# VH-VL binders against q2ft37, part 36

Target 1, 241 residues: q2ft37
Amino acid sequence: MGHHLKRVVSPKSWGIPRKTDKFVTKTSPGPHNKNALPIVVWARDQMGIVRNMKEAKHVLREREIIVNGRPVRHPDMGIGIFDIVSIPKSGKHYRILRDKKGRHVTIPIDEDAASSRLVKITNKTIVKGGRIQLNLRDGSNVLTDKQYKSGDSIVLSLKEGQKNEIIDHFPFQPGNMAMIIGGKHSGVVGRIIEHIPVPGSLPNRVILKDESSGESFETIDEYVVMVGRESPAIDRWGIEE
Below, E stands for the ipSAE of ESMFold2; O stands for the ipSAE of OpenDDE; V2 stands for 0.75 times the mean of E and O plus 0.25 times the DockQ between their complexes.

## First folded at step 14 (VH-VL; framework fv_fezakinumab)

Design p1 (at its last look DockQ between E and O 0.70; V2 from the best seeds 0.83)
Fold by OpenDDE, look of step 14:
Parts: sequence; C-alpha cells; structure tokens
Structure p1 (fold): chain C 241 residues (1-241), chain A 120 residues (1-120), chain B 111 residues (1-111)
Amino acid sequence: as target 1 above (241 residues)
Amino acid sequence: QVQLVQSGAEVKKPGASVKVSCKASGYTFEGYYMHWVRQAPGQGLEWVGWINPKSGGTFYAQKFRGRVTMTRDTSISTAYMELSRLRSDDTAVYYCAREYDFWRGYMDYWGRGTLVTVSS
Amino acid sequence: QAVLTQPPSVSGAPGQRVTISCTGSSSNIGAGYDVHWYQQLPGTAPKLLIYGNSNRPSGVPDRFSGSKSGTSASLAITGLQAEDEADYYCQSYDSSLSGYVFGGGTQLTVL
C-alpha cells in the first residue's frame, strides 16, 4: 500500500486543511485505527513544530518525540485519543483528545499528568497460567491478575520502572463519568444513566446525562470511555472541559 | 530580521487586569512558540508560560495558573499575555521571547519588555 | 528563590578568565535537561548567549563557553572585556515544577 493519501480524502478527525498539498501521510497499521493521526501530520500540520517530512524524520531519528513512554520511530505512526505525547528534552507534554467536532486536539499537560495514560478495555483474553490479558482500545494489551470488565477504563503508568502498571480503574457503570469520543456528542463529558444491551449485531445503547447542560442523550458503547467516577479524573490531569 | 515589538508601559491598580501585546515580524509567526518571562525591579527572570501560535495551545507556570491568559492573533502575528487580579508583586518588566528550538527549549529573540506597575 | 543557584556576583580584571556556576538538582540539570545562558546588559532585554549547554549563537564571541556536568552548569568567559559587564542567567527545565526555570542571576563586574 502507498504511504500517501490524497489530502482531500483525509479523515475529518485530523482537522487539517484539505486544499493545500495534494497528498498527506497515510497512517500505518498499528495503534488505534485508520482514523489515527499520523505523528508527522500532528507535528507539521497541527503543531507546526516541523516544516517538512525531512525535518520530521530527523527529529524522529533523534528520538525527540515520545508517545506513551516509547520513542516514535516512524512518521506514519498513528496517535489517538488519550495518547500522551512528550518532548522530553524541552519538558513539553501533551494529551490527545477530541473536540466537539470529533477532531484531534492537543492539550498541554503537566509532568505529573504525563506520567500516566487512560485507556479503555475492549475485551479480555485468558492466557496461559491463568492470567488475564486486557485488550485495549488502542490495540495494545496488558497482563493483570485482577478482574476488570470490558468497557472499563484503566490508567496505566508511564513512569520509568512502572511502565504499564495499572494505577487506577474507572468502571463502566451507572453513576460514573464518561467521555464521548465519537458521533454527534463527541467531546461531551457526561454521567452514565443507563446501559441498554441490544441483542444481535447492533451496538449496545448508553444513555448519559451531560453534566454541563443537564440534558440526557444516547450513544453507543463504542463511543463511551470512562473518565472518572463521581467526578471526571481528567480534571485532575489539567484538562478543562 | 526578527523583531518582537511589545506594547507600552502600563500602570494598574491592585485587582485590575493588564494585557500586554507582542507583535512579531521577520519570521513565520506560527512556526515558533512564544514565551513570556517577567522580571521584577532589581530581581531575576521568572518564566510565566508559553503559547503555540499555530494551535493556540498554552502552558503556564503553576504560580500563574488561574490568573494568566495567553492568546494570539495570527492575522497580525501578535501574541498577548493577560494577567488578572494584579497585586503589587506583579510589578515587573514583562518580556515576550521566541523559542527558536522547540526541542531544546531556549529563547533566541526577546522583546524590549513592557513595564507593568501595580500601585495603589 | 530561584531553583537554579548562581553566585550573586563575580568580578574580574580585563583579560582575565571568570566562571559563573549554575547549580541545579536531580529534577532539572541532573535530569538531563539542557542549560541555556542569557546575557542582560544594564537596562536591556536578555540576550541568548549559550544554548544547549555549550553552543554559541551567531555573533557571540568564542570567549564565551558553556559546560554541563552532573547537576551543575558553568559559563566561562575568557579575555574579559569591559563590555562583558552584565547580568548572566542560566535557564533550564524543572520536572518537579513542570516549568522552565532560571537561575538567580550573576552580576559580572569588570574591574
């Protein structure tokens, strides 16, 4: 497959101008999905911290960009919601979120906030030895001896020596706070009111209450990421709603 | 040549707000982070925060969070720093400074500074 | 109080070598963050003097040199000249404060 995508057909979630260059970097298979934002597009088109692909490749070779505690090596590596992007030599840290239009937005965060990341559990697999493998939304996985449920969110440490340790847990249950990451309610933080399982191939339904407006709305399981319990934990991470 | 032209001196009362401007020229405004640093009379330099002119993203020193707001107008290549709830110890020369190397975090060009005096 | 510690003043005669120290900790210089130096002439804005521990921008004489070791950095000025009389500041990043930090500044007097 080609390494380039026509810019006019790039995902809307990238939030980049479409009537500039003819082509844009195509996201490589890997973390998240095809809608993930290539790191070079993030750096060049969103952040403006590199001017071109040559410069991007240079900074990547120098391991100037860390994503979720790992240096980025390829310009087409995709980043997505709740990823932590760090520039260790200059002390700059960012969390990737989605705005109300479903576009990737980059939020500067503190050093402490950058020491962990939030991720949704999509499903579980029992591995040899009786341990549980949590398959995460971004395509990664972690092993644990503790019981978690699909749909829950976990907080993983990015600290040296504690990488990928689960340091917090947000259950998918009524009364807890969630962020909507897709659909027309993207970017909304609300409280889970009800989970409505739907038989068959249709997605399960989730009813939430927008804490800001007090209005109830409906979405699907796929778009719901737990971000707290009684209150959103993201507030503690320096993110303003 | 790179130039950072700041707004004139300000005199404010305690509790008031001040907004200092920094007009950039001689380079691509959106391509470089802009820092704000202040210096109280006879004192050292104190970092206030930075703004990414392209994205509008801001990051402030803990000391100033809740009181400082950095913005930019890309159409006129101008950065702004607003400090609210002013007190006497906010009296200082405020500098805007361009961050040349995003990856290393140093400031290569500085404005001439804007004196903000807070007095009763 | 400045996170990075500098001597408040240093002095030297023309032609001499002077050194300005910048002492940090494990959360800044010791954590591997670069140290930068600025020169501030009386009544003027700071000017970048050294970046990335030891690099000189264009226009800065080779009399100025920077070094870094452990939790400390140093600015050396050889062949001291009258025009070198100024305040000098080191700058880095501190992870514990999540912010950029400056030294307290050193006033250099040329005798």
Scores: ipSAE 0.911, ipTM 0.959, lowest interface PAE 0.5, mean pLDDT 94
Fold by ESMFold2, look of step 14:
Structure p1 (fold): chain C 241 residues (1-241), chain A 120 residues (1-120), chain B 111 residues (1-111)
Amino acid sequence: as target 1 above (241 residues)
Amino acid sequence: QVQLVQSGAEVKKPGASVKVSCKASGYTFEGYYMHWVRQAPGQGLEWVGWINPKSGGTFYAQKFRGRVTMTRDTSISTAYMELSRLRSDDTAVYYCAREYDFWRGYMDYWGRGTLVTVSS
Amino acid sequence: QAVLTQPPSVSGAPGQRVTISCTGSSSNIGAGYDVHWYQQLPGTAPKLLIYGNSNRPSGVPDRFSGSKSGTSASLAITGLQAEDEADYYCQSYDSSLSGYVFGGGTQLTVL
């Protein structure tokens, strides 16, 4: 192979909460938040479907835009990779992805593709009654009685009557397919070779093999989203080769 | 005033491709989706697909997927529809139509149509 | 069979009222999608006549009206005039086809 393995170090800050800024709209802190696209920027600037903030606020008040099965009411609500954006009254549906340069792209999709979403499990919590709450990368949560691990991806139904039902699972493990959603290798699809836990405050490392080039590379576990098992599932999510 | 000016009639052989153009004027081209709708002689209207001229995003009716490509050139406010591997039953008038209301999905202005005839 | 079904033809005398039906299913009109109507005069492109089930664009006479109920929609024309002789199409969205759908069209003849 022609490449070397790199350790990816994410910056950290100490002691200054972002939420104390009086003159800036607060956003959720997670990785999705850093690269999130405000719905108004998407609608006005990328899609051209509203002309200005006044029109954006009007369509949001009317519940015209549905993200991941829920109406958006705030123009600064962030959307990101794998989100499903729907316009119910005109039957238009979209999946948010990223191009090879790390920029958000919007892919029109059909009703079947819009009926589910892929999401990464970031953590889990034991809640009242001994049930497991999965904490998801987009800030949402689901309850389950099954065992899933942090780093896995799940597929959630958006179908009426089955909302948030887990309909598929992609374990974070060697041999399975992943997409990189941040850092130098954003947009790359690779197969997990090894997960390397790192003690202390440094991020855990993940070594992958790039399926298109055959070259190995390294990233941090924060940037890894499982998109398939041993067999490729790339076409299922509209990811561009 | 809104105008949609389409390219002239085409005669093609089976297996060929055709590319129909639709030049928009009198409005902001990138602000409205463009639909393509066809009408075979003596028949009704059939939706082919749409394009968002701002983003370039497209969506096609299932019947045409794999044979149709919709593009645009924003510098000349022109939308295009290309249909490949033509058959005799593709003979139709092809209309471009502007979607005024993205949220409700109806077309307020139509081009005059482009007749495409596919004959051996 | 067409997803939205219209009668192939209807007729009426001048001054009369006629109604054109548009029958869909649970995947289109029955799912709550709006119905729009287009008039196509002989030798011309279609023209928007009714949008959002019942709304008239500027310049469309109030003798044209639309309604929707259940899985069906209707276009009513009162005070029928010779210039109303045209083909009429309903249009909606169908979730099972993931696409926009037109009715088969209705040829209106003014006797």
Scores: ipSAE 0.847, ipTM 0.943, lowest interface PAE 0.7, mean pLDDT 87
ESMFold2 (binder alone), look of step 14: mean pLDDT 93; pTM 0.949

Design p2 (at its last look DockQ between E and O 0.62; V2 from the best seeds 0.00; counts 0 for: DG spot H30)
Fold by ESMFold2, look of step 14:
Structure p2 (fold): chain C 241 residues (1-241), chain A 120 residues (1-120), chain B 111 residues (1-111)
Amino acid sequence: as target 1 above (241 residues)
Amino acid sequence: QVQLVQSGAEVKKPGASVKVSCKASGYTFDGYYMHWVRQAPGQGLEWVGWINPKSGGTFYAQKFRGRVTMTRDTSISTAYMELSRLRSDDTAVYYCAREYDFWRGYMDYWGRGTLVTVSS
Amino acid sequence: QAVLTQPPSVSGAPGQRVTISCTGSSSNIGAGYDVHWYQQLPGTAPKLLIYGNSNRPSGVPDRFSGSKSGTSASLAITGLQAEDEADYYCQSYDSSLSGYVFGGGTQLTVL
């Protein structure tokens, strides 16, 4: 059979339903924290840098692993797509992406790439004093005095003294480049043609064009993450050569 | 006892490629990163890059990106480094070295080296 | 570019003390990255001598010691012996180069 290699290489189910119907709501990846990869699974099973839970807990107690600029303290804390994972003392940095089959992959990156992270704005809240709280796909939030829209992506600094400063912005609008993070078209980078709001509780539709093939396709706005303006800032979907 | 056994010396023409192997024994191969470091004749040590044998992930020094590819075969505990579009200044001894401490980034065991000579 | 600088050579008589400096910058040693040291005997591969600034691996004599301060590190060798004649390299990580960096090497001659 091959279940040992399959357990290590293939994603384990995290209690989500078996694949049975591609059209069922909630069978595709949703908000970052619901489909997150536990840090212990990453370190032990994907990276092989700890042997077991005891070693994982020791490493985390020593603050050896930094995710998005903060030490991870608990082995069940999750990481997901676009997260920056750093090992400060040995200068190793990684971006978490997804391959064409929807599996989490770990891409080694340089210091410059590790100094910022891309995140989608889920919604916003006006707080005291007229400040805007941006609520982000990964469950975190950022305060700003500037106007951004739900569905946009922002680039947040991870540099000391500048943490969570917005250093770039990719509007969710026709003409801009997006990456699809769920459903049939997971892994595709395409250009937004049209956003079709749908009344009620049904998902809004988004039409995109894969300019390399000329093919247009449709997905729901939940699966769309802006990755650039006229060209992508992240132009390689989790592919290892 | 940890051992890293490298492939034999090679002579190449400019523009060719070379692939150096490093067979590991005496430890769990996919539990430790492997580095490649080179040393031109009469010169110092220069880091080329590393590979995680577990995941296959690689990271290369900027100077070598686009010309170097590091791979491994875990079934035979062997790491590989391929350098393409060779130039005369690529003449060097190429070492593989095990990173004992992932968290601090030092190399505790080194292979004996593979001399690659690039000449017309 | 931000590389580690070592003296090209040092010398000492048997029984004496020598030091080998390793000078970095704010992007490597000055940023708090550890310094490791390697000994390379003539015709051989490098051997780990000091790790984590000052730690000796098993089998390395205690007459070898390391230290780090500011943007520099130092390897000290006391009680020099003829077999210490070798090249010595420091190594760290450099954030501006996103990579591991070695010093230029120091040839130690025992007189």
Scores: ipSAE 0.852, ipTM 0.940, lowest interface PAE 0.6, mean pLDDT 86
Fold by OpenDDE, look of step 14:
Parts: C-alpha cells; sequence; structure tokens
Structure p2 (fold): chain C 241 residues (1-241), chain A 120 residues (1-120), chain B 111 residues (1-111)
C-alpha cells in the first residue's frame, strides 16, 4: 500500500506545510483513524526534534519516545487527540489536542498530568466470563467489571504497576463538560445541554453551551468527548483554553 | 559558530515587568529548544523554563508559572522571556541557553546573561 | 535548598585530583535521569563540561570526568590546574518537581 502520501493531499489536521517535500509519511493502520498524525511527522515537521527519517528511526530504536506508556517502534505509528507523548530521558511530556481549525496541537504537560490519559468509550462488548470490554475511540480496549455507557470518557492510568486502570470517569450527560474534537466547533469546551437521538443512520445531535462565549451550538455525538463534570478536568491537566 | 546575544541590563521597580531577548545565530533556530536559567547574585543556577521555537510550546518551572511568558520570533531567530510582577528576589542574571540534545536535556551554549535588578 | 546537593567548596593543589559530589534522590538521579555538569568561571556564563553522566564535549580536557551511581553523581578533575578555579554545577531533571534542577554549586579553589 506504500508508506508515503503526496504531501499536498495530507490531512489538514496534520497542520504541516504542503509545498515543501513531495511526499510525506503515511499513517499506518492502528490507533485512531486515517487522520492520525504519524509520529515521524509529529517529531520532524511539528516539533522539529528530528531532522529526517533516518534520525527518527534511530530515536525510535532507542525507545526515546513513549506514547501512552508504550515505546513507539515505527515511524508511521499514528498519534491523536488526548494521546500522551513522553520523552522519559529528558522529562518532557506532551498531550495531543486539536485547535479551532482541527489541527493537531502539542501541549507540554507536567509529570503528574502525563501519568494518565483521557479516552472516549465508543461501545461495549460482553466477553467470555461476563466481563465488559470497553472499546475506546483510539481503537484500544480495556476490560472492566464496572458499568459505563457509550459516549462516556474514562481516565486511564499510565503509571507503572497500574497501567490501563480506570482512575476516573466522566459521564456523557447534561450538565457535564465536553470538548469538541471535530467540525466547525473543534477545540471548544462546553457544557452538555441536551442529547437528541436521531433515528436511522444519521448521527445523534448534541446541544452544548460554550462556556467562554455563553452561546449554544449544535454538534454530533462523534465530535463530543467528555472532559469533566461541573468543571473541565482538563484544567487540572495544565491545559489552557 | 553558535552565538546567543542577549539584551542589555535592566533596572525595574517592584511590580513591573521585564522582557529579555536572546538572539541566536550560527545554527537553525527552530531546531533546538531554548532554556532560560537565572542566577541571583552570589547564588546558584535556577531553571526557569524552556520553549520550542518550532512549535512555540513552552514549559515553565512551577515557581514561575503565572508570571513568566516565553515567546519567540523565528523570522529573526530571537527568543524572549518576560517576567511580570517583579519583586526584589527576582534580581538575577538571566541566561538563555540552547538545548543541544532534546533527548537528554543538557544545555551546550549559553548567552552572556542579562542582569535584571529589581529595586525600589 | 537545591534539589541536588553539592559541597559548597572543595580545594586542591596543582596536579592533584579533586572530586565534586552531586547527591540526588529517587525522583531525579535515582530515577535514571542523566546528570550534566557545568563550569562557571568568575564573571562568566556557565559552560557545558560533562553531558550524559560521563561524556565530554569537544574542547573539554580528558582530565575532567563524570560518573553516576545510584542517586549520586560525581565530577572528577585530575591534574588540577589554576584555570580550573571556578564554580561547578550539576544538573538533572526531577520528576516530583516536573522540572530541570541544578545543584547548589561547588566553588573549587586551587591552592
Amino acid sequence: as target 1 above (241 residues)
Amino acid sequence: QVQLVQSGAEVKKPGASVKVSCKASGYTFDGYYMHWVRQAPGQGLEWVGWINPKSGGTFYAQKFRGRVTMTRDTSISTAYMELSRLRSDDTAVYYCAREYDFWRGYMDYWGRGTLVTVSS
Amino acid sequence: QAVLTQPPSVSGAPGQRVTISCTGSSSNIGAGYDVHWYQQLPGTAPKLLIYGNSNRPSGVPDRFSGSKSGTSASLAITGLQAEDEADYYCQSYDSSLSGYVFGGGTQLTVL
């Protein structure tokens, strides 16, 4: 399938210059979706911490980059929103977010903030033994004995010894805080006002109130990620609105 | 050759703000993180924070959060550190320093420093 | 009050060997973070002396060496010379503070 894309057709969400090199690394199937940012593109084009693919491969071989508690091994591995990127040997930690234009942005965060990650529950599967498998937005899953709902967000620990333990939960319900991760309201943090299920194949509608402007707006379920209850928990993670 | 040229000494009153500049030359400015470190008279070195000139991302020591702002102008290869609500214990020589190895976190080239004096 | 503890002063005669210790904790040196050393001559900016625990940048004489073990690091200077009189600082990262940290500095006097 090839490992390269024409740079001019790279996803806008990558936020990279398109009129430089002819080709750019194609994201491998895996975490997130086709809009996921390849780690080499993140490192080279966004962060400027590697100069070329050769150098990128070198640092990956040395396990210099950790994503969500796991060393990155391949330059085409995709990263996406709410992923935690750590450079353990230099004490640098980052959270990936989206800006108002839907572009990936890298936010430096504290050591403590880097010890957990937020992820949306897409759906649930009952597995053998009666346990519940939570299928997460990034394509990963976790097993739990507790009840959660699709659309909720969970906070997973990245600490050694308790990796992937659920340490917090943000229900998808009116009154709770959410971040919009797609569409024209990308990057907005708002309070859920109403959830409007739509029959058929059309996406469900969500009405939110922008906490900064006070205006109400509408989006779809897919673009809503719970980030808190009465207040955004993201503020505690050192992220400024 | 790598050079970091800092702005001149500043004298400020308590409560004021100071903005120190650091002009880099001899290397690709946006390819290396820039740190700021200060040293009070007769005291040791204290890390203030770093900036990624490529992305504009910043990370500050807990002590300075809310008072310090680091910025850069890539067009002129210049980094800036602004410290607000100055007090007497902010009197120090402020250094900009290039982080050569992003993966190891050491500073290989330092500016000559900018003395900031805060006095009534 | 420095996170990394250094002796405030050390001294030696020309030609002697001196060592400067840098004592950390489980949240910095003991956590596996590299230790770097800087030399600061009187009235000048710090200069990188040792990086990555034991590596010398170009231009640094081989009589300077660094080591790390457990929660501590050490800078050794052999064949001490008059021009070595300076302040020396160790530097690392501390996870509990989420920040880069320096030692308190050691003033080296050549007798």
Scores: ipSAE 0.912, ipTM 0.959, lowest interface PAE 0.5, mean pLDDT 94
ESMFold2 (binder alone), look of step 14: mean pLDDT 93; pTM 0.947

Design p3 (at its last look DockQ between E and O 0.86; V2 from the best seeds 0.85)
Fold by OpenDDE, look of step 14:
Structure p3 (fold): chain C 241 residues (1-241), chain A 120 residues (1-120), chain B 111 residues (1-111)
Amino acid sequence: as target 1 above (241 residues)
Amino acid sequence: QVQLVQSGAEVKKPGASVKVSCKASGYTFRGYYMHWVRQAPGQGLEWVGWINPKSGGTFYAQKFRGRVTMTRDTSISTAYMELSRLRSDDTAVYYCARETDFWRGYMDYWGRGTLVTVSS
Amino acid sequence: QAVLTQPPSVSGAPGQRVTISCTGSSSNIGAGYDVHWYQQLPGTAPKLLIYGNSNRPSGVPDRFSGSKSGTSASLAITGLQAEDEADYYCQSYDSSLSGYVFGGGTQLTVL
């Protein structure tokens, strides 16, 4: 299949101008879903750190861009929420988030913050040998001997020698802090008040309390990512609008 | 030719705020990160932070976090650095400097500097 | 206190070779971050002299050269001229500070 799509039909989550060039890079199958932001679009259209595809390919060949501890090699590789993007030679690190409009936003972060990433557990699979495979929201997976629940968040190390080790865990439970990553409450950080399972094919409901406004609101399981316990583990989310 | 024109010297009282401007010309403003570096009288260079003019993203040295705010106005190709709660040791020449190579992190074009004097 | 250590001053006669050292640590130069050099003439803004350890921007004479090894970098000036009298600063990135860092600066005097 082609590597390009018409810009006018590009996902709104990309937050790019649509009335410029006719075509834009299509995200390759892989990490995250179809709404994942191609790294070249991130670099060119959002960050402005490359001028064109040729330049993008050059910097990728030189392994100038690291995503979640791995060099990016293809311009159509998708990045998504909570991914860590690093420019190792210049000491620049970024976390990808979503704003209130559901658009990808890039937040500069410290070296220490860039040493780990947050990811939601989608489901679990028992593999041969009795170990548990955690299937993660971004499409990746990790093996563990510890018990976690679907809907929980884990923090994975990106440090050399400790890659993909689980260094922290945020349970999906009332009283813990979560970030909303979709719907009209995208970008909101709130405390889980209640989880309401819904029978059938409809998504489960989650009631949260907005930490900033104090108002309660409802969303669905899919849009809830645990980001802490009594307090958010991340001090700065950088979402202002 | 690339030019970075900074605002004039400022004299402020302790506790006040100062906002220095840096107008860029001769290149695509949004295409290059802008750094701020200061130099106290008779002392060395100290990095304050950078801003991505395209995205508005900022990153500050730990020392200045909570006191410094970098912004930009892309319509007039101007970067701003605001430093609040000024102290006497904030007295320095403040430079804006363009980062030519995003991937290597060096600064090629510098403004002439803005002297900020903090005195009682 | 600068993270990168430079000698406070160096001197040389016209035509001589002088070197300015920049000593870092495992969290900056030793971590593999590039070292850049700036020249600051009296009363002026810094000017990029060397980037990426050893590259010269256009307009910089080949008398200026940079090198990097281990946790240290060095700026060498051959054929020293009177106009080279200035302050020189090395710059890199420090992972422990999560920020760009400069040396303390070296004042070069041409005798």
Scores: ipSAE 0.916, ipTM 0.959, lowest interface PAE 0.5, mean pLDDT 94
Fold by ESMFold2, look of step 14:
Structure p3 (fold): chain C 241 residues (1-241), chain A 120 residues (1-120), chain B 111 residues (1-111)
Amino acid sequence: as target 1 above (241 residues)
Amino acid sequence: QVQLVQSGAEVKKPGASVKVSCKASGYTFRGYYMHWVRQAPGQGLEWVGWINPKSGGTFYAQKFRGRVTMTRDTSISTAYMELSRLRSDDTAVYYCARETDFWRGYMDYWGRGTLVTVSS
Amino acid sequence: QAVLTQPPSVSGAPGQRVTISCTGSSSNIGAGYDVHWYQQLPGTAPKLLIYGNSNRPSGVPDRFSGSKSGTSASLAITGLQAEDEADYYCQSYDSSLSGYVFGGGTQLTVL
């Protein structure tokens, strides 16, 4: 496997005891940022479904753990928010979210919920033939002929034969529901009031109404993930209020 | 010497709730999913749901969602199932059962069952 | 009706062979999910008999065997003994229900 990281310096988002061991598995390069959770940390330390690295390697070698429709073979491969983690042969499926403290949390989900994943559009580029490539927050991309905007979320199918087909769309616009994934308001579900573009290198501002308190707050657009249209996404994505 | 010791029989009125316990011994409680399965008198087995004792995560059969809550107390190696708004057709023996191989989804050790009777 | 169909009863003489079928569909056994078998002696809790289609846990005699083909599975018991008189359940997972499913059970009578 890859590099090892001391547990005391591990990201708090992993939710592991920081004083009980000097080293943990370091996340290898992958589709998520520095807050990605290594699959072995998830399986051994969060879920307790394997007891040690030997069992983890056995499970991965057998291709029993599927992340976003693909088998994970390396224990240091990272998972992050909105990822779908499955053990298909026993029918166990999970969505990875963050709690109000910014830590990864694992939500058991049914087969229907596990057949798709939510992804934010970071930007887009024009490729050969004049078609549009959507570049996604998780580092992946999809081609489309339909108009989507940066900051929108799309829902991608994970079904065999339909993988990466766009099956739903949540525009980044006033009135639609978002979840905040970073900063002071991480974990808050809110309704977009206003998007304030800021010229240059400064982050764009977003004003939202917190659905639980009714209070307005401000964050940066990097931290905003659209999770629904006008209706709350609480039940669909398992997001706590 | 894996053992799952369940709480005693319960008699309840319709509309009440019942909470059944399952105390585990002889293995690492937090390392294995716990299932609940019921059996109405003279009938077959019906899966109710599971809990991961380490994470506290739960998943329930669709029929029971909104009425069942599964919890655990890892300090005493005990799993719980609470069923609310009881009806006469909830009369059954309720088993806890340990899952050992998460890749295949089978239950290797079972408690002796707790009879819950719902009657006026 | 049960998602997995088993005959309600089977019988056999001591020393003989019996089989118990478990018929599913494309959303369970036919989708490749494993089949497990449980024995329930009168007045007792179920006991794991076969897991992963054909594997026996420690302490289960090799006269019990399991197999799976297509949308169906089978439990075979050879050298039938009086103590084998019990109810037998198959179990799998069903993707349409997002849940674990049991057969309706088969009552084995030793004649």
Scores: ipSAE 0.771, ipTM 0.906, lowest interface PAE 1.3, mean pLDDT 87
ESMFold2 (binder alone), look of step 14: mean pLDDT 93; pTM 0.948

